# VHH binders against C4-dicarboxylate transport sensor protein DctS (dctS): the designs that were tried, part 24

Target 1, 216 residues: C4-dicarboxylate transport sensor protein DctS (dctS), of Rhodobacter capsulatus (Rhodopseudomonas capsulata) (p37739r437to652)
Amino acid sequence: TLAHELNQPLAAIASYAAGGLNLFDQPEPNLTMLRQAFEKMGAQARRAGLVIRRVQDFVKKRTPQLAALDLSEVLAEALSITAPVAREHRVKLASLIEGRIPGVQADRILIEQVLVNLIRNGVEAMAEGPRTGDDLTVRLARAGAAVTIEVMDRGPGISDAVAASLFDPFTSTKSEGMGMGLNICRSIVEMHHGSLSHGPRAGGGTVFTVTLPVPQ
Key: E = the ipSAE of ESMFold2; O = the ipSAE of ESMFold2 at other seeds; V2 = 0.75 times the mean of E and O plus 0.25 times the DockQ between their complexes.

## First folded at step 13 (VHH; framework vhh_gocatamig_d2)

Design r4 (from q5 with G54R; at its last fold request DockQ between E and O 0.66; V2 from the best seeds 0.00; counts 0 for: pae O 7.2 > 2)
Fold by ESMFold2, look of step 14:
Formats: structure tokens, sequence, C-alpha cells
Structure r4 (fold): chain B 216 residues (1-216), chain A 124 residues (1-124)
């Protein structure tokens, strides 16, 4: 439903842009109508922003409903949800479940949202920038008293993009995207007594690591 | 509530060594990247080194091989080991938390929290 709510303003923006270009190409362009087209594009962009903000606010206000959860089932659902967009961008989704994965206490809906967001952002990184391969792999494994979920993309990676921003910290600006941000995903994971971290993937790309405690 | 406190600065001779530390509180330290910046008189702040939440590092070229950034998540601390110090390293050194945002496949960085700085002077 989020995709549906975003498709409407995006389609409207594309329509107003096409109409604006047609107006611009007239021998005597109607500047009033051209201005109107730009104003309508701006309004639809703001509407898309409100849709995203509503989702972010809903997730932030939710109190987790913790229950025993099979992370392999949640991963399978997240991969199914993201498969169409991955195919669209020629990204091969893969999973690697290593050994027996104990259950965790978690809110299925919130953890699914985190996984979908991390996978989608990795697919978009691989679609929009240089990439070192076509695979996005999610590895599920036990690490002592915790389970780790690693979402590994082949996009440009954080070192080059982040390094460019680090050399001028006083001009860095937070990027406003149309999806659930890493900060919100981190908040969800921390509400589950876990952690979300990130780093370079060996051979290029980014690894996001979700760590959730195993009940003792 | 987020707090970063630097220490370990001082006067040192060229070729000497110094270890800076930064104690952090008020946030989940293990989830954030941290950096050391420095500011010499009359110059703007510049990156010295950064360490990602998973432990990988970035260094400015002039300090690579001489400085080592490290972190201790159990102590909520980040360190800068400075060896083979030179006069050009004289500056106020600042610890910063890096707010890394990843949304729609793009990375951006903001710096919302800084310490008060610790002075390092390299002189004969």
Amino acid sequence: as target 1 above (216 residues)
Amino acid sequence: EVQLVESGGGLVQPGGSLTLSCAASGFRFSSYALAWYRQAPGKKRELVAAIYSRGSTIYMDSVKGRFTISRDNAKNSVYLQMNSLRAEDTAVYYCARIEIEYSSGKWTVTFDYWGQGTLVTVSS
C-alpha cells in the first residue's frame, strides 16, 4: 500500500513534467500554464513526502508486540515482498541460513519492515550507482548469545560516499529520501534490545548487520 | 544528553607519541561511527580519522601510517594513537559522532555532536 500511495504523486509529477515540456516547445509558450505545471509538481512532491512521513511516524509510535519469532520465516517474507523491485533492477536476491537459528522475542511486523527497508535500499543502491556484482545476499546465523542478520549489497559502498562527506563536515546535509531511513530501522532494532550497524562489504558494497539477543 | 569528552592532549616533542581518548555517553555507542577532527589556528576543521561502527577505518593521507584510530565499545570510548608527531600536527583535536543516514540508496553524513576539544602542541 505504501508503493500504491507513492505511485500516485510520482505519476502526477511525470505527467506535469511532460505537459510542461510540451508547453515550453510552443512558439509562444504560455508562461502562466508553465508556472502552474511547476507548482503542481511541487505540490505532488510534498504529498509524497507526507506519505513517507506518515509511515515513519507510525513506526516510531508503535510499541513492539514481542513474541517468539522464527527469523527464517520473516526473511522469506521480506524477500518475497522485495522480489519484484529486485527483478526490475536485475538484482539477484539470495539468502544463506547458517545452522540452526533459535527463536527470538520480536515484533514480526516491525522486524519485517526493517528487513524490507534494508533490502530495498540495497537494491536501489545497486540500481542507481556503480556496483561490483548483481547479488544482494541476506545471511542469517547464530553468533553466541545472539542471532545476526546481514544484508549485503553490491552497491558503491559507504566508504567512498561517506569519505567525500567527511572532509567537509560543516556543509554536510541530511538527505531526505522516500523510504524508511536507517535511523528509524536502528530505533526499531534497539527497541528489541538489539543493534543495527553497518560497514563495507568485502569485495565492494555495504553490509548492514542486525543483531538480536537469544532468550537465555 | 549526548556527550563527548576528549582528553590526553599536551605538549610533546617532534617524533614523540600521544594517545587521545574520547568518552561518550547518552547514546548506543556501538551503532555509530566516530571521528577525530583537528583545527589549527586560522584553519578550518579537517578530518583526521574515522572508524565505522563495524570497525573499518579512514585516515587523511598525511597521518596514515602514523595515527591509529580504535574503539572500545565496552567502555564507550574512541582513541587516537598518534606516533611520529610533527609540528604540522599541532591543533585542537575534536571527537565527533558521525550521523550516517542511508535512505533510498544514498549515504549522507551529518555531525550533530562534538566535544570541546583537547590541545596537542608539537614543539621543541
Scores: ipSAE 0.450, ipTM 0.731, lowest interface PAE 2.7, mean pLDDT 83
Fold by ESMFold2 at other seeds, look of step 13:
Structure r4 (fold): chain B 216 residues (1-216), chain A 124 residues (1-124)
Amino acid sequence: as target 1 above (216 residues)
Amino acid sequence: EVQLVESGGGLVQPGGSLTLSCAASGFRFSSYALAWYRQAPGKKRELVAAIYSRGSTIYMDSVKGRFTISRDNAKNSVYLQMNSLRAEDTAVYYCARIEIEYSSGKWTVTFDYWGQGTLVTVSS
C-alpha cells in the first residue's frame, strides 16, 4: 500500500536520526558512524521521493481500475501516511465516520492519493499562514446516493488567499508547483464519476469535499 | 466543451436594477468557483464578485451592499443581482470559471475560461 511504502523510509529516517543523536552525545563521538547515519537518512528521503514520483507518474498515465472499495480503510491509510507531516507542524489529525458507509467502485491507489494530497495541503496551509485551530478533521458520511469525504482544516481559508489573486487575473498564471495539485485530484475524482468541491469551514478554515457515487 | 454564456445586460437609468445570468456547460459546475468580472472603457478588467463551490462569496468594495452573487447548481448557473446602479458600473460584464489550486505552499488561480460578456450601460 502507499502507507507501507512511505512508512518504511520514514521509520528508517527516524531510527537513523535517533541513532545519530546518541552517537553525537557521546564524549568522543564516532564521526564515521555519524556520517553514515546522515548518508542513510538522505538515501531514505530519496527513496520516499521515488515512491511519490512513481505514484504521480502512474496516475497521470492510466485509466482507473475500479473495484469495490471500503473508504474507511483508505482514509485510515491516508491518515497514517500523513501523520508525520502533521506532527511536524503540530496539526492534530482526526477522523469522523458517520453511520454505515456503503462500498464504492473506485481505484484504491488513486483515491488514496487524492486523500493524502488533500490532507497534506491542509496541513501545509495551517503551517504557512494564520490558523484558527490545530485540528484537521476528515469526515466520512453518506449523502443519499453518494458518499462524501470532507477534509476540513483550520488554515487561513481559500477566500483570504484567493482574494488577492482574483483581483489581478492577468498576473496570475497556472501553477506548475511540486506534487499533485487540486486539478489532478479533481480529474481523478471525476474519472470516478464524482466531484471535488471546496468552501469555508464553519468557525474558520477550508473544507474540501470529495463526493463519490454509491453503486446500485 | 467548456462554455459560459452571459445574458441580461442592457440600458438602465441610475438607481435602477439589473440581473445578469451566466449559463455554464461542459464541466461539473458544482465543483468550481465562479466569478463576475467587468471591463469599463479604458480600464483593466476587474473582479466584481466571486462565489465559491460551497457558497461563500467575496465582493469588490465599491459594489458591496449593492450587488449580490448567487449560484444555482441544479441549473448550472451563476447570477449577479445589481441594485442601485451608478454610471460607474457601466461595463462589459464577464462570467469566469475559476480554478483554485493549493500547491507548493501557495494558493493559485487559473483564468482559462471566460464568457464573451454582456454589456451593461447606466446612463443618466
Scores: ipSAE 0.464, ipTM 0.738, lowest interface PAE 2.5, mean pLDDT 83
ESMFold2, look of step 13: ipSAE 0.230; ipTM 0.639
ESMFold2 (binder alone), look of step 13: mean pLDDT 80; pTM 0.788
ESMFold2 (binder alone), look of step 14: mean pLDDT 80; pTM 0.782
ESMFold2 at other seeds, look of step 14: ipSAE 0.346; ipTM 0.683
ESMFold2, fold request of step 17: ipSAE 0.016, 0.012, 0.037; ipTM 0.504, 0.434, 0.552
ESMFold2 (binder alone), fold request of step 17: mean pLDDT 80, 80, 80; pTM 0.782, 0.787, 0.782
ESMFold2 at other seeds, fold request of step 17: ipSAE 0.013, 0.005, 0.012; ipTM 0.490, 0.419, 0.447
ESMFold2, look of step 17: ipSAE 0.318; ipTM 0.665
ESMFold2 (binder alone), look of step 17: mean pLDDT 80; pTM 0.785
ESMFold2 at other seeds, look of step 17: ipSAE 0.180; ipTM 0.621

Design r5 (from q5 with E99T S104H; at its last look DockQ between E and O 0.45; V2 from the best seeds 0.00; counts 0 for: pae E 10.4 > 2)
Fold by ESMFold2 at other seeds, look of step 13:
Structure r5 (fold): chain B 216 residues (1-216), chain A 124 residues (1-124)
Amino acid sequence: as target 1 above (216 residues)
Amino acid sequence: EVQLVESGGGLVQPGGSLTLSCAASGFRFSSYALAWYRQAPGKKRELVAAIYSGGSTIYMDSVKGRFTISRDNAKNSVYLQMNSLRAEDTAVYYCARITIEYSHGKWTVTFDYWGQGTLVTVSS
């Protein structure tokens, strides 16, 4: 019923946009009615935003339902979900599964959403700036008593954009995303007794690393 | 409750060395970037060094080769080793926790917690 709650404001936006275009295409457009159409579209966009924020809050408050999980299967699903946005921006998605990956105790839905968010953000970074290549690679490997998932993009990296904010901390603000932000992803991973880290990729771009413990 | 407590400041002669420490509590330390900032009298607060959660570092140009930032995730601590100190390094030094977000093509940085600062004075 999330689809139902979002479909109503989206349908209203489409209706006001169609009506506004019809008014705009008349020889003498009524500017008062055009303004009202834009105002109503704005109101419905804000309503859709509130629905999305409720979903984000629900995901953050969810108690993880831990079960044995094959991370290679979750990665395959996340790549499938993000493939359309990657194609739209001419980004090649690749995966590298190194060796045998032991099962972990995790909530499949929550971990899938973390991977989808990290991949999508990497694709968008590559779309909005210079690239050092067209590949976004996800590497899955065992590191001792943990499994690591590295999401590696070829965008301009976070150093340029983040450096400007680091050098002027008083103008920085917390983002309030309409989707799952990096802070929410970190909370999910920490609920799984893991960690989410980030840093520069060798040769350019950004690496996000999810680390999850392996049960013994 | 998030806390950042700086220590190790003091009076040092030019050319001397000093190590600043920042003890962190109330959050999963290994998941966050941390930084040292400084503020000299009459100046704006400026970045000295930052260390990402993955361990890579960034420095302002004037301290490269002289200062080293490091972290010890087991002790929930970040350090600033300051060597070859100069008079212009005199400032209050602050430890900061950094949250880095990226959504819809927009990078944002949040400085949600700052320490109280520790004074470093470099003088003859």
Scores: ipSAE 0.012, ipTM 0.415, lowest interface PAE 8.2, mean pLDDT 80
Fold by ESMFold2, look of step 13:
Structure r5 (fold): chain B 216 residues (1-216), chain A 124 residues (1-124)
Amino acid sequence: as target 1 above (216 residues)
Amino acid sequence: EVQLVESGGGLVQPGGSLTLSCAASGFRFSSYALAWYRQAPGKKRELVAAIYSGGSTIYMDSVKGRFTISRDNAKNSVYLQMNSLRAEDTAVYYCARITIEYSHGKWTVTFDYWGQGTLVTVSS
């Protein structure tokens, strides 16, 4: 969470500051080592700034404006928006819309952002790691009183990568990055009374599943 | 507000069985991966089993076929069924919430909120 993500760079800043003061107080301070201490502090301050910005963006998200929404139209737009990055990495985007998909009560802008982020993450996973194929498929289907949207990639499966991280909890870290993270996507989906889950895909790769309720 | 409450530990004979449970509150349970860790006397904490938000599981090698992790999202609970217990399984067992993120081409895992632990002792 936020406290853990901020405590790490703050602790590092305090450590580098203490070391820098010790160097500064020497009769002839080593200026090279002192510069390195300031550079390390600056890097950690930038990392803390990214964490704070992510929290501020999360809090400043628009209030959901729910309206009847055709998810097939939102999916088509998300695929269009992500098509250039998919082409750049030689990823073939595909969609499968199974049957009649009822409308849902949702904020089009927020749901579009979730889908764009999930598709881009899948494309980037396929671009940056080992692949089990070149296709990324989005499946839209009704599941009882809900609609499901499955974003299925063929990149490295999360079970192997997560297993490696889970075996050494003292070295696991949260990645620093720009844009929308899965925590933000999960919050948006939950504001719509849905759920976001993720897990390994049978046969390799990753599945992200968005579930949204159908109005009665 | 986030709470993890473990139960089910105790003294068990070798070859016996025990079920650990962890009741969660203060967060949307179905959105997170959960894990059981253990710490034996004089040893570092080690992963026993984890269950992803989508329901798939992983296990450390020494417990495969003997232990089963499961979750019940309706009850906000995660369980560890432990069968064929051995003296080497003696440890304090901890429940943890796991944040899993994808960024920069890699999955990363951070560990949030450890339970208080429940002692499992396997002895004659």
Scores: ipSAE 0.005, ipTM 0.337, lowest interface PAE 10.4, mean pLDDT 78
ESMFold2 (binder alone), look of step 13: mean pLDDT 81; pTM 0.787

Design r6 (from q1 with I100L; at its last look DockQ between E and O 0.30; V2 from the best seeds 0.00; counts 0 for: pae E 10.7 > 2)
Fold by ESMFold2, look of step 13:
Structure r6 (fold): chain B 216 residues (1-216), chain A 124 residues (1-124)
Amino acid sequence: as target 1 above (216 residues)
Amino acid sequence: EVQLVESGGGLVQPGGSLTLSCAASGFRFSSYALAWYRQAPGKKRELVAAIYSGGSTVYMDSVKGRFTISRDNAKNSVYLQMNSLRAEDTAVYYCARITLEYSSGKWTVTFDYWGQGTLVTVSS
């Protein structure tokens, strides 16, 4: 939903503010850590504003602002943003960057939002049903003329959910979600000339795969 | 815009085989799951098989071991290989595109589009 995706950065700001106040209330406040807490709050506030603006531009069907982008940096940011919700559900976030990852032409804010959304969906899948482990892993690798980003959860898996939903006639007639759902993520990735796909994770769970071309 | 065109139906004797094809256009085929449904006269529609964008498959119990769903992303096509056909397999077979998402703790499935159907008749 749009409302849920807008409230996520606000929750992160609230968490950093609470941590900062706790540090401030100590008899000898660690000023270095307190400064870091303010820096993180400021970064989240700026990010929230840019995210809203970029999502609004995307809804208006404007071309994304493409530039050379280091996907490892965007992944690190997305993991930092989703860490509080992962901790709330006792999910361990991990990353695996395999080899040298070439730059891609992409809008940093939009790709960051895709990753945040996919990670959050994986965390929620692990929170709401049976799970085969506590880790959610994001793998970044080069595959020929493309870079792949795999978001791998340990939740109940997509095959069982599809079977269950196909026998529920009310689910089969529902509209696609609004806002920053998976359909919007697919549209963002396709505007970057990539693809969003899915399948089962070995050992249980689901893999969502983003593929982005390497420019020539 | 989005089009799904089934082919390959026909008359076949019990124990025979058919291959159904579904040609897709108007969308990024590799991003979607595809399914085959069937509807026999006087019966409700039922899932036969589905194939996810990552290649994994699911089958209804009565066709496991006899039917194989596959996809060819280069040709934007999905196939249903039907072996050991029985009279109860007689139906109109439909190709469908599936939209999947996980939100608020639930998987949701929407059949966005389906084809016109291709008739499979199994009789001696």
Scores: ipSAE 0.000, ipTM 0.314, lowest interface PAE 10.7, mean pLDDT 78
Fold by ESMFold2 at other seeds, look of step 13:
Structure r6 (fold): chain B 216 residues (1-216), chain A 124 residues (1-124)
Amino acid sequence: as target 1 above (216 residues)
Amino acid sequence: EVQLVESGGGLVQPGGSLTLSCAASGFRFSSYALAWYRQAPGKKRELVAAIYSGGSTVYMDSVKGRFTISRDNAKNSVYLQMNSLRAEDTAVYYCARITLEYSSGKWTVTFDYWGQGTLVTVSS
């Protein structure tokens, strides 16, 4: 219910923003009430941030609980969770489910978080640089004894986006508390006996491919 | 124990060619990106070329078209073919193992292991 927990602070922010605009339209705006509306919006934004951080901390400590899982349902939930961020950056989320997708043995919570993370990262890549289109597409398909999930963005791509960071000759450490990155996603997928890879998208952008085995 | 051993450095005349080799051991070579960096006397270490696990490559502008990075996963080796060498290419060349992280829509690179380096000198 991550979408549910985030919708509450987002609805509150929208309500306080509407109230604030109504105050702006008064002949003699009450500046004290207007300040309070901004303060409450800020508090709800911080609340949304804490919800996200709580989920990230939960994922880092979790041992996988494998069960039969319908990946199309998990993808639908991940798209729902990421839709507000995609809309904010004018990214069109699309999905393509090719044929009949068999169930896999997976932890729904962990796989959902991998998909959310990959989609959010693709949306943010498209927001920060030139892009070859407005769509981010997630494709589900069966490939023999496996199911593949491809998250395809239209952002700058690996070569263009990495060039500046490759010119720094010094190493740095990555904070585990900062957020869910590619290495954490790879670890989750490997705990499910799958793989996570990346490569260029034809025409520009990046493709992330999650491969999960089909049980027999 | 991770080990990166560079070889193939030496003296060459301007316009000459040289192939550097980096033999890797102690890790899953096919899973990592590799890079060549160089450091000229009195200068900071700079990227020359990188090659990702999938084979895609990146080059600094001054070597593009002259240098070629390649990898052989069966031999756990990465190579730098250097053609049309110039005096400004004189440096110690280092092989590095890199990790790529993708977070907040940005790729970042960290370097966790370096070789000891091999000297390339371009002089008449």
Scores: ipSAE 0.106, ipTM 0.498, lowest interface PAE 5.5, mean pLDDT 81
ESMFold2 (binder alone), look of step 13: mean pLDDT 79; pTM 0.762

## First folded at step 14 (VHH; framework vhh_gocatamig_d2)

Design s1 (from r4 with R97K Y102R; at its last look DockQ between E and O 0.03; V2 from the best seeds 0.00; counts 0 for: pae O 22.3 > 2, placed apart)
Fold by ESMFold2, look of step 14:
Structure s1 (fold): chain B 216 residues (1-216), chain A 124 residues (1-124)
Amino acid sequence: as target 1 above (216 residues)
Amino acid sequence: EVQLVESGGGLVQPGGSLTLSCAASGFRFSSYALAWYRQAPGKKRELVAAIYSRGSTIYMDSVKGRFTISRDNAKNSVYLQMNSLRAEDTAVYYCAKIEIERSSGKWTVTFDYWGQGTLVTVSS
């Protein structure tokens, strides 16, 4: 599984980092062993990158395979997949399922990746900038002929944006190259005849809203 | 109010080394990304290196392997270790406070504040 494939190199990185810190704390650190710890961490980081790229390639080439889908089950899996990164950044993941959620016609793999990406996006926003709290909540509810999935973070929010500079450092590293960008998530949701929107979270942060139609 | 004060610039020979420092005040330092930019005479300001609040780094290609950015959250300081300096590295170097923000499906960097700059001259 994707979670297992990513958790293995991440666990290895954590193990080598802990071992490297123990070596560094010695009165006379063994520099050969310390170098080896860094080299192994680098190799595992590159392996994690290859796993992510394989997922990106799979998603970009996939035509949606629509079937009846229980969104609560997909949400549970997405929360499980993102739990390690949330814990790493001291983000508390929560879900709120309001009432009975009807099935939707969707591709489980693609919708799971959208949820994982939106949750990860919120966790990273809370880690990299000012935050107004430690909770990221995903709300699942029915709104008439549609189901809504709201990913609510406590990060700095979209309204703090300033126009991109000529010297934008993210064009080569975070410009949707390493992970799934929000534009890819929007495209996937639109392939499902839904929408992806955003707005402010009450009390600070951002809400990303996925809306998917309920079959008639 | 936000202040960024660069220091450590000077004249060095090609192949030499310098360490630039940036002392920051007026904001929660540990919550923001910081970057070094440089501007040579008649050139546009360009990113040299950035370090994010959790410590990940990026470098422009021409300095990778020669420069190292680091931060010390206890001292509210960011550093640029510059090794193997070349004539092309001659510029005024600026420290910047950067917010990392999402907008319309893309990651963006917002530039809030700049220091006054410190001159690095690499000349024989």
Scores: ipSAE 0.000, ipTM 0.152, lowest interface PAE 12.4, mean pLDDT 77
Fold by ESMFold2 at other seeds, look of step 14:
Structure s1 (fold): chain B 216 residues (1-216), chain A 124 residues (1-124)
Amino acid sequence: as target 1 above (216 residues)
Amino acid sequence: EVQLVESGGGLVQPGGSLTLSCAASGFRFSSYALAWYRQAPGKKRELVAAIYSRGSTIYMDSVKGRFTISRDNAKNSVYLQMNSLRAEDTAVYYCAKIEIERSSGKWTVTFDYWGQGTLVTVSS
């Protein structure tokens, strides 16, 4: 749901931006149409904000339905869902499953939403500026009594100023929407008795780490 | 006219520190990404670090944890704090304005403007 609801306004924004640049490059730019392209981009950004707020309200009201879950299968689904947008931005999606991953108690639908949102966040970060590479890798591993899921991008990284606002549900940036999704992701993971953190990727970029407990 | 003026280079012992500064003029500084590049003798110019207009940063692997890029939009300045310097950090360091272009559905980052450079020498 989240991927579908956000993909529509994001695709529309990309289309209007491409059309606006094409108009700008004409020998005699049509300023009326250029203004309309900007206005439509703003409207779609606002629509994406409403979708995010609706999902945040949904997660707040829902108790997760925990069941035994194979995280490798959910990861495969999330990679499949995000593959088209990664291709559009020339991002190579990869997974690395280290050893045997025990099942966890989780709500499949909610965890899938977290992974999709984190992967899209990394793809868009890699699309917006210089990259240290073209790969976004998701690593799945066991760490003692927990399983970790690391979403590692090659984007520009996160400054201290941006990091302070990453999980604020109402932080607005020019690219709007990315910080809102991280707040929802953290809420979902915490409802599963886990944690969501971030840090630098070795070699450049950002790592978002989800930890989920393994039943004993 | 775009101007980028680097300063702060010099001779430093291994393990030492330097802070490079770049004063910018001739463009709306707060709207652009800035970068530090370096060029050692006989090598290609390589990216060291970049900072985007909204403050996100990128570093090459060999300097991460040792170098910090920052910007002061009020002073139109970008800085590179270099710690734990090594002999391989010896190079001319250049401040650059980064322009970001979108072509055929792909974002391309290009470098259009360079300062004169400031020499950093790490020896003995």
Scores: ipSAE 0.000, ipTM 0.090, lowest interface PAE 22.3, mean pLDDT 75
ESMFold2 (binder alone), look of step 14: mean pLDDT 78; pTM 0.774

Design s2 (from r4 with S53D R97K Y102R; at its last look DockQ between E and O 0.44; V2 from the best seeds 0.00; counts 0 for: pae O 3.5 > 2)
Fold by ESMFold2 at other seeds, look of step 14:
Structure s2 (fold): chain B 216 residues (1-216), chain A 124 residues (1-124)
Amino acid sequence: as target 1 above (216 residues)
Amino acid sequence: EVQLVESGGGLVQPGGSLTLSCAASGFRFSSYALAWYRQAPGKKRELVAAIYDRGSTIYMDSVKGRFTISRDNAKNSVYLQMNSLRAEDTAVYYCAKIEIERSSGKWTVTFDYWGQGTLVTVSS
C-alpha cells in the first residue's frame, strides 16, 4: 500500500536521526558514523520522493476504471489511512453517514486517494494555524440526484494573504507540495462527472464538498 | 485544453465606456476564480478585478466605482464593464484563470493560464 511504502523510509529517517543524535552527544563523537547517519537519512528522503512521484504519475495517467462503488466503505478506509496523522496533530476524526447512500459509478483507487488527500489537507490546516476546534468531520449524504461528501475542518479559511497575492502576482509562487494537490483532486472528481468546491464551515473552518452523480 | 479568449478592446475617448469579455473553455468554469489583469507598456502586470467562484469580487483601488466584473456560468464567460475611462486605463487587458491551492496548511495562488489579451486605448 502507499502508506506502507511511504512509512518505511520515514521510519528509517527517524531511526537514523535518533542514532545520529546519540552519536552527536558522545564525549568523542565518531564523525565517520555521524556522516553515515546523515547520508542514510538523505538516501531515505530520496526514496520517499520516488514513492511519491510514482503515485503522482499513477494518478495523473490513470483513466478512471468505473464500477459500482459503496462510498461508505471507501470513507472508512480513508479514515483508517489518515488516523495516524490525525492523532499526531491531536485532530479527532469523525464521520456522519446520513440516510441511505446509493452506489455511484467510480474508480475506487482514485476516489480513495481524493478522500485521503482532502482529510490530510484538513488535518494539516488545523496543525499549521489557529483552530476553532479539534474535530474534522466527514459527512456523507444524498442530495437529490447526487451524493455529497463534505470534509469539514477547523483550520483557517482562505486568508488575506491569498487576496494580497492577487494584487501582486510577481511575489506569488506555485504550490510546492509533496502530495496530491487540490487541483489534482478536482480533476479526478471532474473525470467522474462530479465537482469539488469549498466554503466556510459553520462555527469556523473550511468545508470541501465532493459531489458525485447517482447513475440512472 | 484550457483556452481563454478576450475580446471587446478598442479605442475610446476619456469618459467613455467599454465592455470586455473573456470566453473560457477546457475546464469546469463554475469551479474557479477568474480575474482581469492589465499591463501598460513598460509596466508590470497588475490586478484590475477578480471574481470568485461563489461571486464575491475584489477591485484595485483606482477602478472601484468605475469598473464592474461579472460572470455568466451558463456561457462560460467573464466580463469587465469599464466606465468613466481615463488615459491611465490604457493597457492590454488579460483574462486569467486563478488556481487556489491549500498545501501544508497554507493557501497559495497559481497563475498558470492567461489569455492573449485585448488592447484598450483611451485617447482623445
Scores: ipSAE 0.241, ipTM 0.635, lowest interface PAE 3.5, mean pLDDT 83
Fold by ESMFold2, look of step 14:
Structure s2 (fold): chain B 216 residues (1-216), chain A 124 residues (1-124)
Amino acid sequence: as target 1 above (216 residues)
Amino acid sequence: EVQLVESGGGLVQPGGSLTLSCAASGFRFSSYALAWYRQAPGKKRELVAAIYDRGSTIYMDSVKGRFTISRDNAKNSVYLQMNSLRAEDTAVYYCAKIEIERSSGKWTVTFDYWGQGTLVTVSS
């Protein structure tokens, strides 16, 4: 449903953009109709932004409702939700489920949103800078008393993207915390008694690792 | 309360070695990257080395091959082994918890948590 609610304003934007280009390409473009096309695109962009903000506000205010959860089902849904943005940026989404994955105690809505945000963030990193490949892979595996979910992208790593900030600690502006960045995702995972970490991907890119405990 | 406590500094002759330690508390140590920074008198604080939660490392060029950063998650500690010390390595060394964020596909780094520092002096 989130995908449908976002796809509606995005489809409208694409339609108005196509109409606007047709008007622009006329020998004597009607500037009033061109302005209307831009205004309608702006309105639909604001509608999409409102949908995203309502979901983010819901997640920020939500009290976790822990229940037995099948992480493979949540991963499948997160991949479905992020498929359109991955396709737009020519990113190939893949998953790898290694062995049998035990259930975890988690809030499905919150964990789904963590996965959606990590995947979308990775797709955007691959769109924003140099990439070492077109594949974003999510690996789900058991590691002893825990389950790990690794979101592996091919975008710029820390050394590629933030070298100046890392080497000059007094020139960096603090990240403005609008939306579902890594710090919010980490908070959600920690409320589930897990952890969120990151590091370099072999062959280039970044791995984000969510670790969730397996109940006895 | 986040705490980072450095130790192991001192006076060392050129060519000598020191090991710095940083004991951490007040956060889930195994989930974060840690770094060593240094500041010589009248100079800007600069990165020496960083170590990610999964163990990969970054070094400034001038210390590669001489310094080694490591971590011990069981002891909530990060270490800096410094070999072949030079006069230019004289500085106060600080441990930092690295706050790394990626939003809209873009990385940012902040450094709101620093230790008190430990002085390393390399002198004849």
Scores: ipSAE 0.199, ipTM 0.527, lowest interface PAE 3.3, mean pLDDT 83
ESMFold2 (binder alone), look of step 14: mean pLDDT 78; pTM 0.785

